# Designs tried in a protein design chat: VHH binders against Leucine-rich colipase-like protein 1 (LRCOL1). Part 21

Target 1, 137 residues: Leucine-rich colipase-like protein 1 (LRCOL1), of Homo sapiens (Human) (a6ncl2)
Amino acid sequence: GYGPQKKLNLSHKGIGEPCRRHEECQSNCCTINSLAPHTLCTPKTIFLQCLPWRKPNGYRCSHDSECQSSCCVRNNSPQELCTPQSVFLQCVPWRKPNGDFCSSHQECHSQCCIQLREYSPFRCIPRTGILAQCLPL
Below, E stands for the ipSAE of ESMFold2; O stands for the ipSAE of OpenDDE; V2 stands for 0.75 times the mean of E and O plus 0.25 times the DockQ between their complexes.

## First folded at step 21 (VHH; framework vhh_7nfr_2)

Design w03 (at its last look DockQ between E and O 0.29; V2 from the best seeds 0.51)
Fold by ESMFold2, look of step 21:
Order: C-alpha cells, then sequence, then structure tokens
Structure w03 (fold): chain B 137 residues (1-137), chain A 122 residues (1-122)
C-alpha cells in the first residue's frame, strides 16, 4: 500500500535537465558530462547505454567533440556552431529557427535577427511586412 | 504561481561591482531562457542580457558587453547578473524576466520580477 512507503513516479525530465537518479529522466539516463559539473538527463543508445550530454545544433562550440553531431563549424555564421551531420558524414549548414536568440542576420533561417522592442533580446523573426527590415533585399 | 524576486541592488561608486540575484519559483526554471532588463529614471525598459536555459550561451547589449556577466544556477533556481566597472549610466531598476519562447511567440517575457535598484554615484 501507500502507507509509510514512498511512491515512485515516472519523471518527465528532458535532455539537459538536472537529475540525481536515472528514473527522473524520460531517457532513464542521468549521467555526468564534460560540459557541466552536475549530472544531467542524457540520451540512451539502442544498446541501453547512457550517452554523455553534448551540445545540440545551434550552440556555440570550439571543438567537434562538444557537439552531439560531432560537427563544430563556422557555416553561415560569424562564430562556430554545432551543425547537423549528413548520412555521408559531412557537416551541413544549419540556421536558427524563429524565436531563438541571435547576434547577426546570417545565424537565422529567416535571415532576420532584430530587436523588436528596446526591452527585447535580438531574435530570429519571420520576414513579414515592414517589421522584417533585416536586409533591404 | 510564477514568482521572480530580485535582490542585491544598492549604492555603489563608479568602477565598483555588484551581484544581482533573482530567485525563481512556480515554474520549471531550467526549461526557460532568462533575461535581465533595466529601466533608467524617466526612460523605457532596455534589454541588458539573456541566457539560454542550459546556461551555456549568453547575450549582452553592447552597452554592457565585457562588464556584465549573466549566469544561472539551475539547482538553486537562481539567475545572476555580475556587474563590474559600473558607470553612472548603469543607474536603473533591474528586472529579471522569464522568456516566453517557444510557447509565447513574439511576447518576449510572460513574467517579470519587481526589480532591484542599482545606483552608481560618487
Amino acid sequence: as target 1 above (137 residues)
Amino acid sequence: QVQLQESGGGLVQPGGSLRLSCAASGFTFRSYHMSWVRQAPGEGREWVSSIYSSGDDTYYADSVKGRFTIARDNVKNTLYLLMDSLKSDDTAVYYCAKDSYPEGKWVDYDYWGQGTQVTVSS
């Protein structure tokens, strides 16, 4: 019963969330990695082995090994970013989706990185009407 | 309910340093980007800095780049702003703000703190 015993609940913690036990994570993997001092929810392989956390696409990097994709390239960006790897093991260009933080137009899939209001961060936004004045065209 | 409470403001001399803190509760802090925004006397609110939910990537307004450092502790649910080399132009109320992305498109922040006063004066 439920008397003095604690009930175990399945957690919905996603990749990159802090954890103490494997069962807290959707992946059932709570492990340490080289980029964070604490254990985090990480992906699990088909062989049920926990992978260390690595940076997803769009994160800044200095070495390929920091990235889930094993691709750290200066590709359509003023700084090196983690990018996808093709089935032919080539690093492919990747650009940030709308809503993501940015520092230049070229980081964005939309080619539009603007600060909509003085209190707003710079974000990738769609090109719509006069508000999409990221490039004259 | 979402709560954001800033602290650490005060009076400091030019060239001095302060550390602001923002205690967060009522939401999954580590899942959301966070920002600092400031409001100088008689002016509108101005973006200062933003940090990804993971803490790995940071962004700064040109006016504070190289002097301010944004950081977060996802275990303690706390956002920080370390301010060095303070100038009189930095005098403002500083707010922490919860980013609404991806849930709230083009509404930058869905929650704000009450603010903490920073005054830089000799």
Scores: ipSAE 0.583, ipTM 0.872, lowest interface PAE 0.9, mean pLDDT 79
Fold by OpenDDE, look of step 21:
Structure w03 (fold): chain B 137 residues (1-137), chain A 122 residues (1-122)
Amino acid sequence: as target 1 above (137 residues)
Amino acid sequence: QVQLQESGGGLVQPGGSLRLSCAASGFTFRSYHMSWVRQAPGEGREWVSSIYSSGDDTYYADSVKGRFTIARDNVKNTLYLLMDSLKSDDTAVYYCAKDSYPEGKWVDYDYWGQGTQVTVSS
C-alpha cells in the first residue's frame, strides 16, 4: 500500500506577505518593509542580500542603522533625524554655535565650552586668541 | 528704561527653601536669556543659573545643581529661582541679570537688578 504522499504544502510566502523567518519566504528574505511596521517577505538585493528598509533623510530615528544614510543625529531641534553624511563620509551631529549656553565641549561647534568670567554662564567660544584654553594640548 | 527688581530673599534655616522672583520691565522679556548671579560677603560674583528666552533649556552651576531650579513666565515678565536644600554657603546677595543680544557675544549681561539678600543660618 503506497501511503498517502504527505503533500508537503511548503507554501512559501510571496513578496509582501507577513513572515517571521527568512525560510518562510520564497525569496528567503523576511525583513521590515517601508509599507508596514511588520516583517514581510522582501526581495533580495542584486548582491543577494536581505536588507531591511531604512528611513530616508528627514525621518525621526534613534540609531544610525535606521537611516539609509547610516546617520542619525540631532539637528537644530531636540529631535534626532536621518541626515546625509558629510562630503568626508562623516556623520556629524549638529552642534551649538558660538555664544550659546553649554555644559560640555561636545555641545559646541567649536568644541569649546568655557566660562569667561566667574559670574558668566558657560558658552560656546571660538578657539582663538585669549580663548586658547580649549586648544588641544 | 530697563528695570530688574529682585524679591523673595530672607532668612532661612539650613535645609530650607526659598523662591526668588525678578520682575522685568522696559524691554521685550521673552526675547532675552536670563541669569541669576550671587555674591557672598567678601567674595566675587558667582554665576548660579541661566535660562534661554523660550524657557526650554536651563543651566546650573555645579554648586547648585540638583537643588536650584530656574524658571520664567514670559507672560508676566518674571524670572524665578526655586532654591531647595539651602546651605550656609548659599548665603549671598542674589542678582537677576539680562543677557546681551544678539547672540554670539561673549559679553554676558547688559543690565542687573539691585539684588535680594538670602541668608542661610541656624
Scores: ipSAE 0.583, ipTM 0.886, lowest interface PAE 0.6, mean pLDDT 87
ESMFold2 (binder alone), look of step 21: mean pLDDT 82; pTM 0.824

Design w04 (from v05 with E103S; at its last look DockQ between E and O 0.34; V2 from the best seeds 0.56)
Fold by ESMFold2, look of step 21:
Structure w04 (fold): chain B 137 residues (1-137), chain A 121 residues (1-121)
Amino acid sequence: as target 1 above (137 residues)
Amino acid sequence: QVQLQESGGGLVQPGGSLRLSCAASGFTFRNYHMSWVRQAPGEGREWVSSIYSSGDDTYYADSVKGRFTIARDNVKNTLYLLMDSLKSDDTAVYYCAKDSYPSGKWDYDYWGQGTQVTVSS
């Protein structure tokens, strides 16, 4: 292996990763956004101007401007999320993939949000069987 | 190798507060969801709280909502549980757990050693 080089990998962080210095980021941009108590790696333009961080789809939001998609919508639940934007500039619903954390069935693509074990969080799980309902494990 | 080390437990009176910490090493902490799980004497393990890798989204068991706050510091690779308004039935060993998501296992793949919290007069 290449052991000594791991100290020299400061500039490998991707967009959205926490940072303290610009040099930690592939983009060479470590800036704040309106939601972070600390700085994150953000994109840089060809004019060397750091852009603000914006959240990808599925992230919790309060305003459209927080989202890469410019869509922060309430999907039949009290929680607003960043969602895709259609070619007609209309926000479309987003649902969580299997395995992700959830608090209601509606949040999940599968429409199934259950706690599989007493020590587990509630997760989106696949539906099984012909009933198309959430079943306990 | 993955290591999770909890600290901050102790003896506290009802109504008191504690802050638990979990120092993480041996993996890219910021890429994984994290959870707190507890085990009361003579009982099985019980989910307490979970937090997304980003730190933005948090989830709580009904028994602790409004009293406990989960947080993480992805620069220091540390998970926290701020426990307020503690009750006797919060007495347990508290474990830090690394979630396997987004892998297909949908479980925890690593656990800490636990820290004892005792709420007694």
Scores: ipSAE 0.568, ipTM 0.874, lowest interface PAE 1.1, mean pLDDT 80
Fold by OpenDDE, look of step 21:
Structure w04 (fold): chain B 137 residues (1-137), chain A 121 residues (1-121)
Amino acid sequence: as target 1 above (137 residues)
Amino acid sequence: QVQLQESGGGLVQPGGSLRLSCAASGFTFRNYHMSWVRQAPGEGREWVSSIYSSGDDTYYADSVKGRFTIARDNVKNTLYLLMDSLKSDDTAVYYCAKDSYPSGKWDYDYWGQGTQVTVSS
């Protein structure tokens, strides 16, 4: 009688070992580590969550998902940095104040970039009226 | 007294290039944003380009974007406009204008006398 073929117990990878899938790890958690661009077996949190390492505040970022705060915005600089969310848990980028030159509404704190006169540059202008419309003064 | 003096205008063929200069005096040039404004015959004044006091940020009208370059030398108190790929529609008197911000309205408080640019075959 051919004895039971010992299922080669594919030895789960330990913490710190390179992985491709969660199931490869003993922890069932394969995530990006802070120390390497590679995915490594990592421990789960107290809540049994598998969380990838994210950048702290002040670090350069390209996407919100890179930051611990889930907020990657320009802060008075041409560079995007991980920043804390507001008290209302909003990720608000820095925007130009009224009077500054602009090219789009999104650049302005007022969300209003308009040319007041044909011979004037586009500027961030406060919204006027009860309807908060972006209209030339 | 505040003075703005434009130079560098002239006659050029379509596709040609010109460099305008504006010599500024009588105020702290490095503290103010500057602009170029043009006026074609029979038309109103049209904004062309603006540059921040620091020179770091520049803005252009759609009609000149990609063809014109605004620059400044805060040591020489001079504003420049490099005009490439000139078209007949670029024919105008070009004015140097001092921005009134932040002390004034969102407008210009001083203008040069202008320099004539004519683009013709």
Scores: ipSAE 0.696, ipTM 0.936, lowest interface PAE 0.5, mean pLDDT 88
ESMFold2 (binder alone), look of step 21: mean pLDDT 83; pTM 0.836

Design w05 (from v05 with S100N; at its last look DockQ between E and O 0.35; V2 from the best seeds 0.57)
Fold by ESMFold2, look of step 21:
Structure w05 (fold): chain B 137 residues (1-137), chain A 121 residues (1-121)
Amino acid sequence: as target 1 above (137 residues)
Amino acid sequence: QVQLQESGGGLVQPGGSLRLSCAASGFTFRNYHMSWVRQAPGEGREWVSSIYSSGDDTYYADSVKGRFTIARDNVKNTLYLLMDSLKSDDTAVYYCAKDNYPEGKWDYDYWGQGTQVTVSS
């Protein structure tokens, strides 16, 4: 059968790293990104099929297939975001955690979107605390 | 080692345009959000624009909305800032900054050395 692979020294790249060949990836999968025609190391199914890389929760999306969760919903936000999926395969309501970028208070679990320092982007921040306050924006 | 190298700055007249680039190496560029930050002479650093790792979500300071465009190329590991309708107030050193948010931080962990943009009559 299956012959020796001389290129196993290249199999060090993790999921999401750029690649040109399957052998570069720990998963042995180098496929296109669902967002663009880029080749990246991607997961492999239990049936040894390569999967495309997909967006984590909180990323903007237009279709469920863009998201690792398979959930792209308008969930407490003016735009659709990738959200978690329950064990019953239903999309779970979700708001952005502290530290994530935001443009409005409503996007955040804390309901507080502020700029902590002049050089920082607006981020979801706890409403009260020594480190941050929710100020008008 | 993480390295960010800005380029594309220069001298331009008011109303002119420039395209800044930031070449990234030493980390998996596509996994991280990126920002542009500027510092005018004698002033503190001021946030300009941010972009999600995917390139689809963008954020701008009010002072630059409608005039500047942030973009990234995750194949070439390059961040861009397309600057149009430049004003004297845009004169500053422009820095590329790496956000470490996907790993739970609320700040930048690496900065470039900056590129000078000068808008003068």
Scores: ipSAE 0.570, ipTM 0.864, lowest interface PAE 1.0, mean pLDDT 79
Fold by OpenDDE, look of step 21:
Structure w05 (fold): chain B 137 residues (1-137), chain A 121 residues (1-121)
Amino acid sequence: as target 1 above (137 residues)
Amino acid sequence: QVQLQESGGGLVQPGGSLRLSCAASGFTFRNYHMSWVRQAPGEGREWVSSIYSSGDDTYYADSVKGRFTIARDNVKNTLYLLMDSLKSDDTAVYYCAKDNYPEGKWDYDYWGQGTQVTVSS
């Protein structure tokens, strides 16, 4: 009995070929490639994961997921850049120093934006002394 | 000597508009943040708006947000406050104030004499 000839699905694309879906690729991995504006068939990792190309440190980004470091933050510049993470350097955006005007606690390095006087603007203030009101409840 | 001189105040009907000016002299205007502060009759001084020295960032009290616009001309050494959709509660003396940052303690070191704004039907 002639066993069912596995129809070689001649339709699978090789590594580096343009693709739209994972199933189109022999690798079963269709991801963004840094060298092309289009998605390409890409090899899976040693863990059999299909990972898109991510931006290295120093490149402009809009989301953490774009970066190899998984960290996209502003660093004292108007632009968000992929930034390395470490034990000492976490993925933390630049925040305003004490004394600067602010509109929310999140803008301040101290996480404390308060109006000290009714006639004064809101400012980033250290979380010390009488300013304990900025402490997280 | 540092001088701040407000102008442009007056009587206006509710819903009307005014433009206040503050002429600054005696210091390097472009190096300092500036603010508008107002004082209604029988009340304390209330912060209205602030602008950074560069003019890039502006801040407003909730009571005036969306209606007032603070601006500055560092060439003319002038601070402005555009006031639209004026309400009776906006009636006050409006003061121009120089920020004392970075030399001072998160306050103002100089004030103008103020200009009267009256909103009445």
Scores: ipSAE 0.707, ipTM 0.944, lowest interface PAE 0.5, mean pLDDT 88
ESMFold2 (binder alone), look of step 21: mean pLDDT 81; pTM 0.820

Design w06 (from v05 with S50T; at its last look DockQ between E and O 0.52; V2 from the best seeds 0.00; counts 0 for: pae E 2.2 > 2, framework grips)
Fold by OpenDDE, look of step 21:
Structure w06 (fold): chain B 137 residues (1-137), chain A 121 residues (1-121)
Amino acid sequence: as target 1 above (137 residues)
Amino acid sequence: QVQLQESGGGLVQPGGSLRLSCAASGFTFRNYHMSWVRQAPGEGREWVSTIYSSGDDTYYADSVKGRFTIARDNVKNTLYLLMDSLKSDDTAVYYCAKDSYPEGKWDYDYWGQGTQVTVSS
């Protein structure tokens, strides 16, 4: 039995051609390209995935999803940039070092913002151990 | 010699406003973080507010947040505290304090003589 001849849909667009839907492309992949505001036919990955272009490290971002690293964080600058994830595959934003003034635990690298004395401002304080609680003295 | 001199204190009614000033001399004022600390009668010293050396970041105690504003003029070597919506509980001697950073660690190395603020009907 002659299997259904896949009608070579002569209308399929090649790589780099503008598209609206995946089905329009020979690659079956229509994604946003960095170079054009329009979606273009793009090749699939080695895993046969159709992935949109994402921003490399160092580019300005607003969301993790914009970055190739899937990590958009503030560094020592007021701007959020695509940054590589840590060795543990964590996206960690820049935080204040010990001794800096703070208003919340999340601002501190130590995750500990406390008032050491009643007359002192809140500061980022180091933790003494991995399981150390952030408690005022 | 390092000197800090507070001024602008006085008697005010509840809901009133005051502006405190602290004139600094004897050190490079723009290089140091500054704080206001107050002490009410019979109480210990209480942190009020802190401002970074650059003036970009400010911090406030919860008791004064939204009512007080800390500011600085690095050209005039002056620290300010704008106090609005004053309450009886704000009655205290207010001190200007120099942060010890970077030479010291997490403390003040110099204090002013203080200025009296009294909030009373």
Scores: ipSAE 0.593, ipTM 0.884, lowest interface PAE 0.7, mean pLDDT 87
Fold by ESMFold2, look of step 21:
Structure w06 (fold): chain B 137 residues (1-137), chain A 121 residues (1-121)
Amino acid sequence: as target 1 above (137 residues)
Amino acid sequence: QVQLQESGGGLVQPGGSLRLSCAASGFTFRNYHMSWVRQAPGEGREWVSTIYSSGDDTYYADSVKGRFTIARDNVKNTLYLLMDSLKSDDTAVYYCAKDSYPEGKWDYDYWGQGTQVTVSS
């Protein structure tokens, strides 16, 4: 006939193919859909939104925007991790509760690390007083 | 019935080394933080060192930092204090103490009988 069968030239990429622009994709959605830094053609949501995948809690991060929680903080780890926000949608680092051992004020939720008695270790203690001073109870 | 039994004390020359042990029984040792506390003649008790139940974190009084090492063996239910570069000021009865943490309590609930360490020239 008219020679070997010609492959069709697709104008839109399928799900999972690398892309740079939404228009390259059959889905019209080019976004991050995994830990890989490259954007890929991705399905839209059932609400027809083109949303990027974000990291769950516990994953390493550099920016709040990488996390499903919108919270990327450094706690007792050498690196920042995606962490749940507080009840009031506040993104604050975890700190030690009262009674726990410490070596500096910054380790404590109370911001108060003192030795109450000569035989006691240094502990996180509630802060009291009108000047918010770090004083023994 | 909680029991804490210290051992390993003795007479040592300045600059010498000594290893104290505390055998624990009557409670689940690996669940509790432990401390060493000492009392020199005619003085009050002084905190020396603390170790977390896991053994992964340790704290030291400034007077012993860099010279003493606290350790624990959660299989043998034993707390240790390795003392190096001993000074005459380290002469004291050394007590093993069980921390009462969790939150809301800031003291020891059980003590051993103590072991005498004497550093003399």
Scores: ipSAE 0.380, ipTM 0.810, lowest interface PAE 2.2, mean pLDDT 81
ESMFold2 (binder alone), look of step 21: mean pLDDT 83; pTM 0.838

## First folded at step 22 (VHH; framework vhh_7nfr_2)

Design x01 (from w01 with D107E; at its last look DockQ between E and O 0.12; V2 from the best seeds 0.00; counts 0 for: pae O 12.1 > 2, placed apart)
Fold by OpenDDE, look of step 22:
Structure x01 (fold): chain B 137 residues (1-137), chain A 121 residues (1-121)
Amino acid sequence: as target 1 above (137 residues)
Amino acid sequence: QVQLQESGGGLVQPGGSLRLSCAASGFTFSRYHMSWVRQAPGEGREWVSSIYSSGDDTYYADSVKGRFTIARDNVKNTLYLLMDSLKSDDTAVYYCAKDSYPEGKWEYDYWGQGTQVTVSS
């Protein structure tokens, strides 16, 4: 009698390794890299706490509330600009519209469910390659 | 002065239930979203649940979804967390958190002192 094959606990795949499911990755994020046609384990979105902006990234701002990212920071320029609050490392699309609360990446069209702020509910956010550190001024 | 005071914590067996309360004062409670956050020993604070100011929308962490229920009484200025089917992993200090903005930016400006929840056989 073939004993129950011990399901080899497939060790979580590291970043950059091929994957088929989010659960296969240590990051719990398996997505198509924009740079490669293959599905790879990707880092989770790093959210840097900035305040939301109404203006898109790169626009001049005087206050965080003016930016969609809620992050108005001075970059290497004397001007304060709207900057992203998070570095989106490629997550899979979510079913829910952007901005909705979510519990998993699969729920969002963007395939990215992240906390926009520390100790906040997870929300669907669009994928972006923009790396921005939003430090409160 | 804004004050948040948690209560209702205690020692329970796995599978047990607890009801946490957070008494709020010093602000218009009904205008602010509220949240529960917990911190286990040696761990960082973890978001547990949030509720809108109106009470119409509630959100839960995956770890507590289906087991915990957040509620509020805007007349009594009280936030609640009903915890069912408690697990050992739920052991933590539970904090009540006030949103900094009436518009719900999910920034917290005030926290309670916390109430200890211990789930142990």
Scores: ipSAE 0.000, ipTM 0.283, lowest interface PAE 12.1, mean pLDDT 74
Fold by ESMFold2, look of step 22:
Structure x01 (fold): chain B 137 residues (1-137), chain A 121 residues (1-121)
Amino acid sequence: as target 1 above (137 residues)
Amino acid sequence: QVQLQESGGGLVQPGGSLRLSCAASGFTFSRYHMSWVRQAPGEGREWVSSIYSSGDDTYYADSVKGRFTIARDNVKNTLYLLMDSLKSDDTAVYYCAKDSYPEGKWEYDYWGQGTQVTVSS
């Protein structure tokens, strides 16, 4: 038979194992590392920082802390999204890039949501014309 | 080789329901937005509905809002269109279309062969 298991070393857990505290991990870094809400042993950055993964702009969120920008706001969207933060620490509206599907001009960075062909969905389209107006192509 | 195969069309009475399916293969289905487009007899093709690659956001033509529901199963690589409260004006061939966004041009790059839906009393 085996004797009792050795006392568990504090820093025994490898990358991806569940944890509560940094010292449980070989990396000494226990943080959120995905869309999942629980903490895992995670590699530190090249500057030896233990940083949580946070959502990029445009991702659904419920709290500011989920977002890289620290901004979780409802602009002209039916749901809260991670949005950019200005140099004055104000949350900036997220707007869809050209080519993305849309329902209204306000959803688009271009402020231009049109249906170019009867069989096409409405898309965010670059503005055209001398005044950069929203015109059909 | 990208393939899109529609099924589930048929003859139905006004007020009835149908569920269309589109089986996708030859590409990573979950990366691309998908759309349904229909073509009534003697008319051009008309956009019906679109869904984001994630399935989180959906878009509908005004003529079908509140009656049709688009959905996708990214595990089974299948696009669906649940059609309720069907009207004679819904009679058409329904096509499944793969969107090229965010890659390529802002157009559909592949189409299915279509499935016939006929609404008559």
Scores: ipSAE 0.491, ipTM 0.854, lowest interface PAE 1.5, mean pLDDT 82
ESMFold2 (binder alone), look of step 22: mean pLDDT 84; pTM 0.847

Design x02 (from w01 with S100N E103S; at its last look DockQ between E and O 0.16; V2 from the best seeds 0.00; counts 0 for: pae O 3.6 > 2, placed apart)
Fold by ESMFold2, look of step 22:
Structure x02 (fold): chain B 137 residues (1-137), chain A 121 residues (1-121)
Amino acid sequence: as target 1 above (137 residues)
Amino acid sequence: QVQLQESGGGLVQPGGSLRLSCAASGFTFSRYHMSWVRQAPGEGREWVSSIYSSGDDTYYADSVKGRFTIARDNVKNTLYLLMDSLKSDDTAVYYCAKDNYPSGKWDYDYWGQGTQVTVSS
C-alpha cells in the first residue's frame, strides 16, 4: 500500500491460531510452527524476532533442517529422530531427558521411567542419591 | 490467555462409544504435548492418555489400552479422545490438560473444565 496499514484492521488472533500474515496475530508473528505446512500465530523470541519453529530432540524427522540441532539421524532404532550435535558437528546418540514421556526405563537418559502421581503420565525422572536404583511402580 | 474446552461427553450403555473433543486457544497448540485425565466420583484424578505435540507418539494407561485412541488436529487446534468398548468403570469427568514439558516442572500448567462421561445400563 501507500503507507503502513493493516488489512481488515484485525489483529485478534491469539497464539496458535491459523494465519497467513503477521498482522493477523496479536504477536505480529505468523510463521511455520508444526509438521504441517500451515502457519500459526506464535510468540516472538526474546530478541523480538519472528522465527520459524524447528523440532526439538526426540521428534521424528526426515531432514536435518527440520531439527533445531540440525541432526536428523537414525538413533539406535529404525526411526530417524532429531538428536543433539556435538561441538565437532557430529550427531550424538540420544535418550529422552528428564520430564519427557516414556514407556520403559531404557528410553530415558536417566534409565528411570516412573509415574510420580496417579494423574501424571510416565516420565523420565532423575536418579538422585537415595533413588539411584529407580523405584518401579 | 490459555483456554481448554472439552465437549462430547454423555450417557452411554456398556460397550458403547464416544468421541471427546478439546478446543484449545491462547498458545501454540502444535508445540505442546497434551494429555487426557479423568476423575471418577469420589476418587482422585487418574491419567488416561498422552500425545506428543507432533501427534506421532501416543501413550496410554493400562486400563484403557486397546479401547481408547488419543489424536490431535494441529490445524484446528483440537485434541480428541476416541473411546470404544466403554465399561462402567470409565464413568468420570474427563479433562484435557496442557503439558508443561520442557519447562522443567513435571506437571500440567493448564486444565479444561471437563466433560462428564457416564456408562450405565
Scores: ipSAE 0.595, ipTM 0.884, lowest interface PAE 1.0, mean pLDDT 82
Fold by OpenDDE, look of step 22:
Structure x02 (fold): chain B 137 residues (1-137), chain A 121 residues (1-121)
Amino acid sequence: as target 1 above (137 residues)
Amino acid sequence: QVQLQESGGGLVQPGGSLRLSCAASGFTFSRYHMSWVRQAPGEGREWVSSIYSSGDDTYYADSVKGRFTIARDNVKNTLYLLMDSLKSDDTAVYYCAKDNYPSGKWDYDYWGQGTQVTVSS
């Protein structure tokens, strides 16, 4: 009888512990610290990059609404360009405009829940692309 | 200066109840979401519960759902955690945490010193 394979509770590695993959970390974030030659578990840093929403990256925009990323920024050029927002492409729309706390993806209207730190609440994010990159804090 | 001071911790038997309080000062309390976070001995910090600034939305970790209730009094600048049906696994230092939103970091910028909760027979 195929007994329920006890999913080995892969003990996620804590912050500061060496890792090879994001999935190994409790934070789901494995980054190379500039101070250490080793890849370590780090807290998730949401880097909000403006991604083009309607217009692709690099296109001129006058308003955030013109961009797929809903992000229009002025770079060193005098022109406003669509820039990537840290968009979780897999996220569904916001539960609330200001972001909702949730304990799981299923609790979020957007079906997108981000936990930046192990002790932080999950925050619902809209499907519209906030790219959270796992960057060292 | 922002200050958070927890109180109400103590020793309680399994199945017992406690009420934690967090007195906040040095910021507009009613404008910020607040959370409780706990740390058990030898463990990392664990999110327990959060409440929106308006108090209309509350969220709980699965481990405490149905047992704990977060509340706030924006007039008194106080955060509460009602803990019912306490278990040994709830033994921890409980911290009050101020949400850093909308700073974009989606983390906590200030913590209290914590209050010890011990659940033991």
Scores: ipSAE 0.043, ipTM 0.358, lowest interface PAE 3.6, mean pLDDT 73
ESMFold2 (binder alone), look of step 22: mean pLDDT 83; pTM 0.836

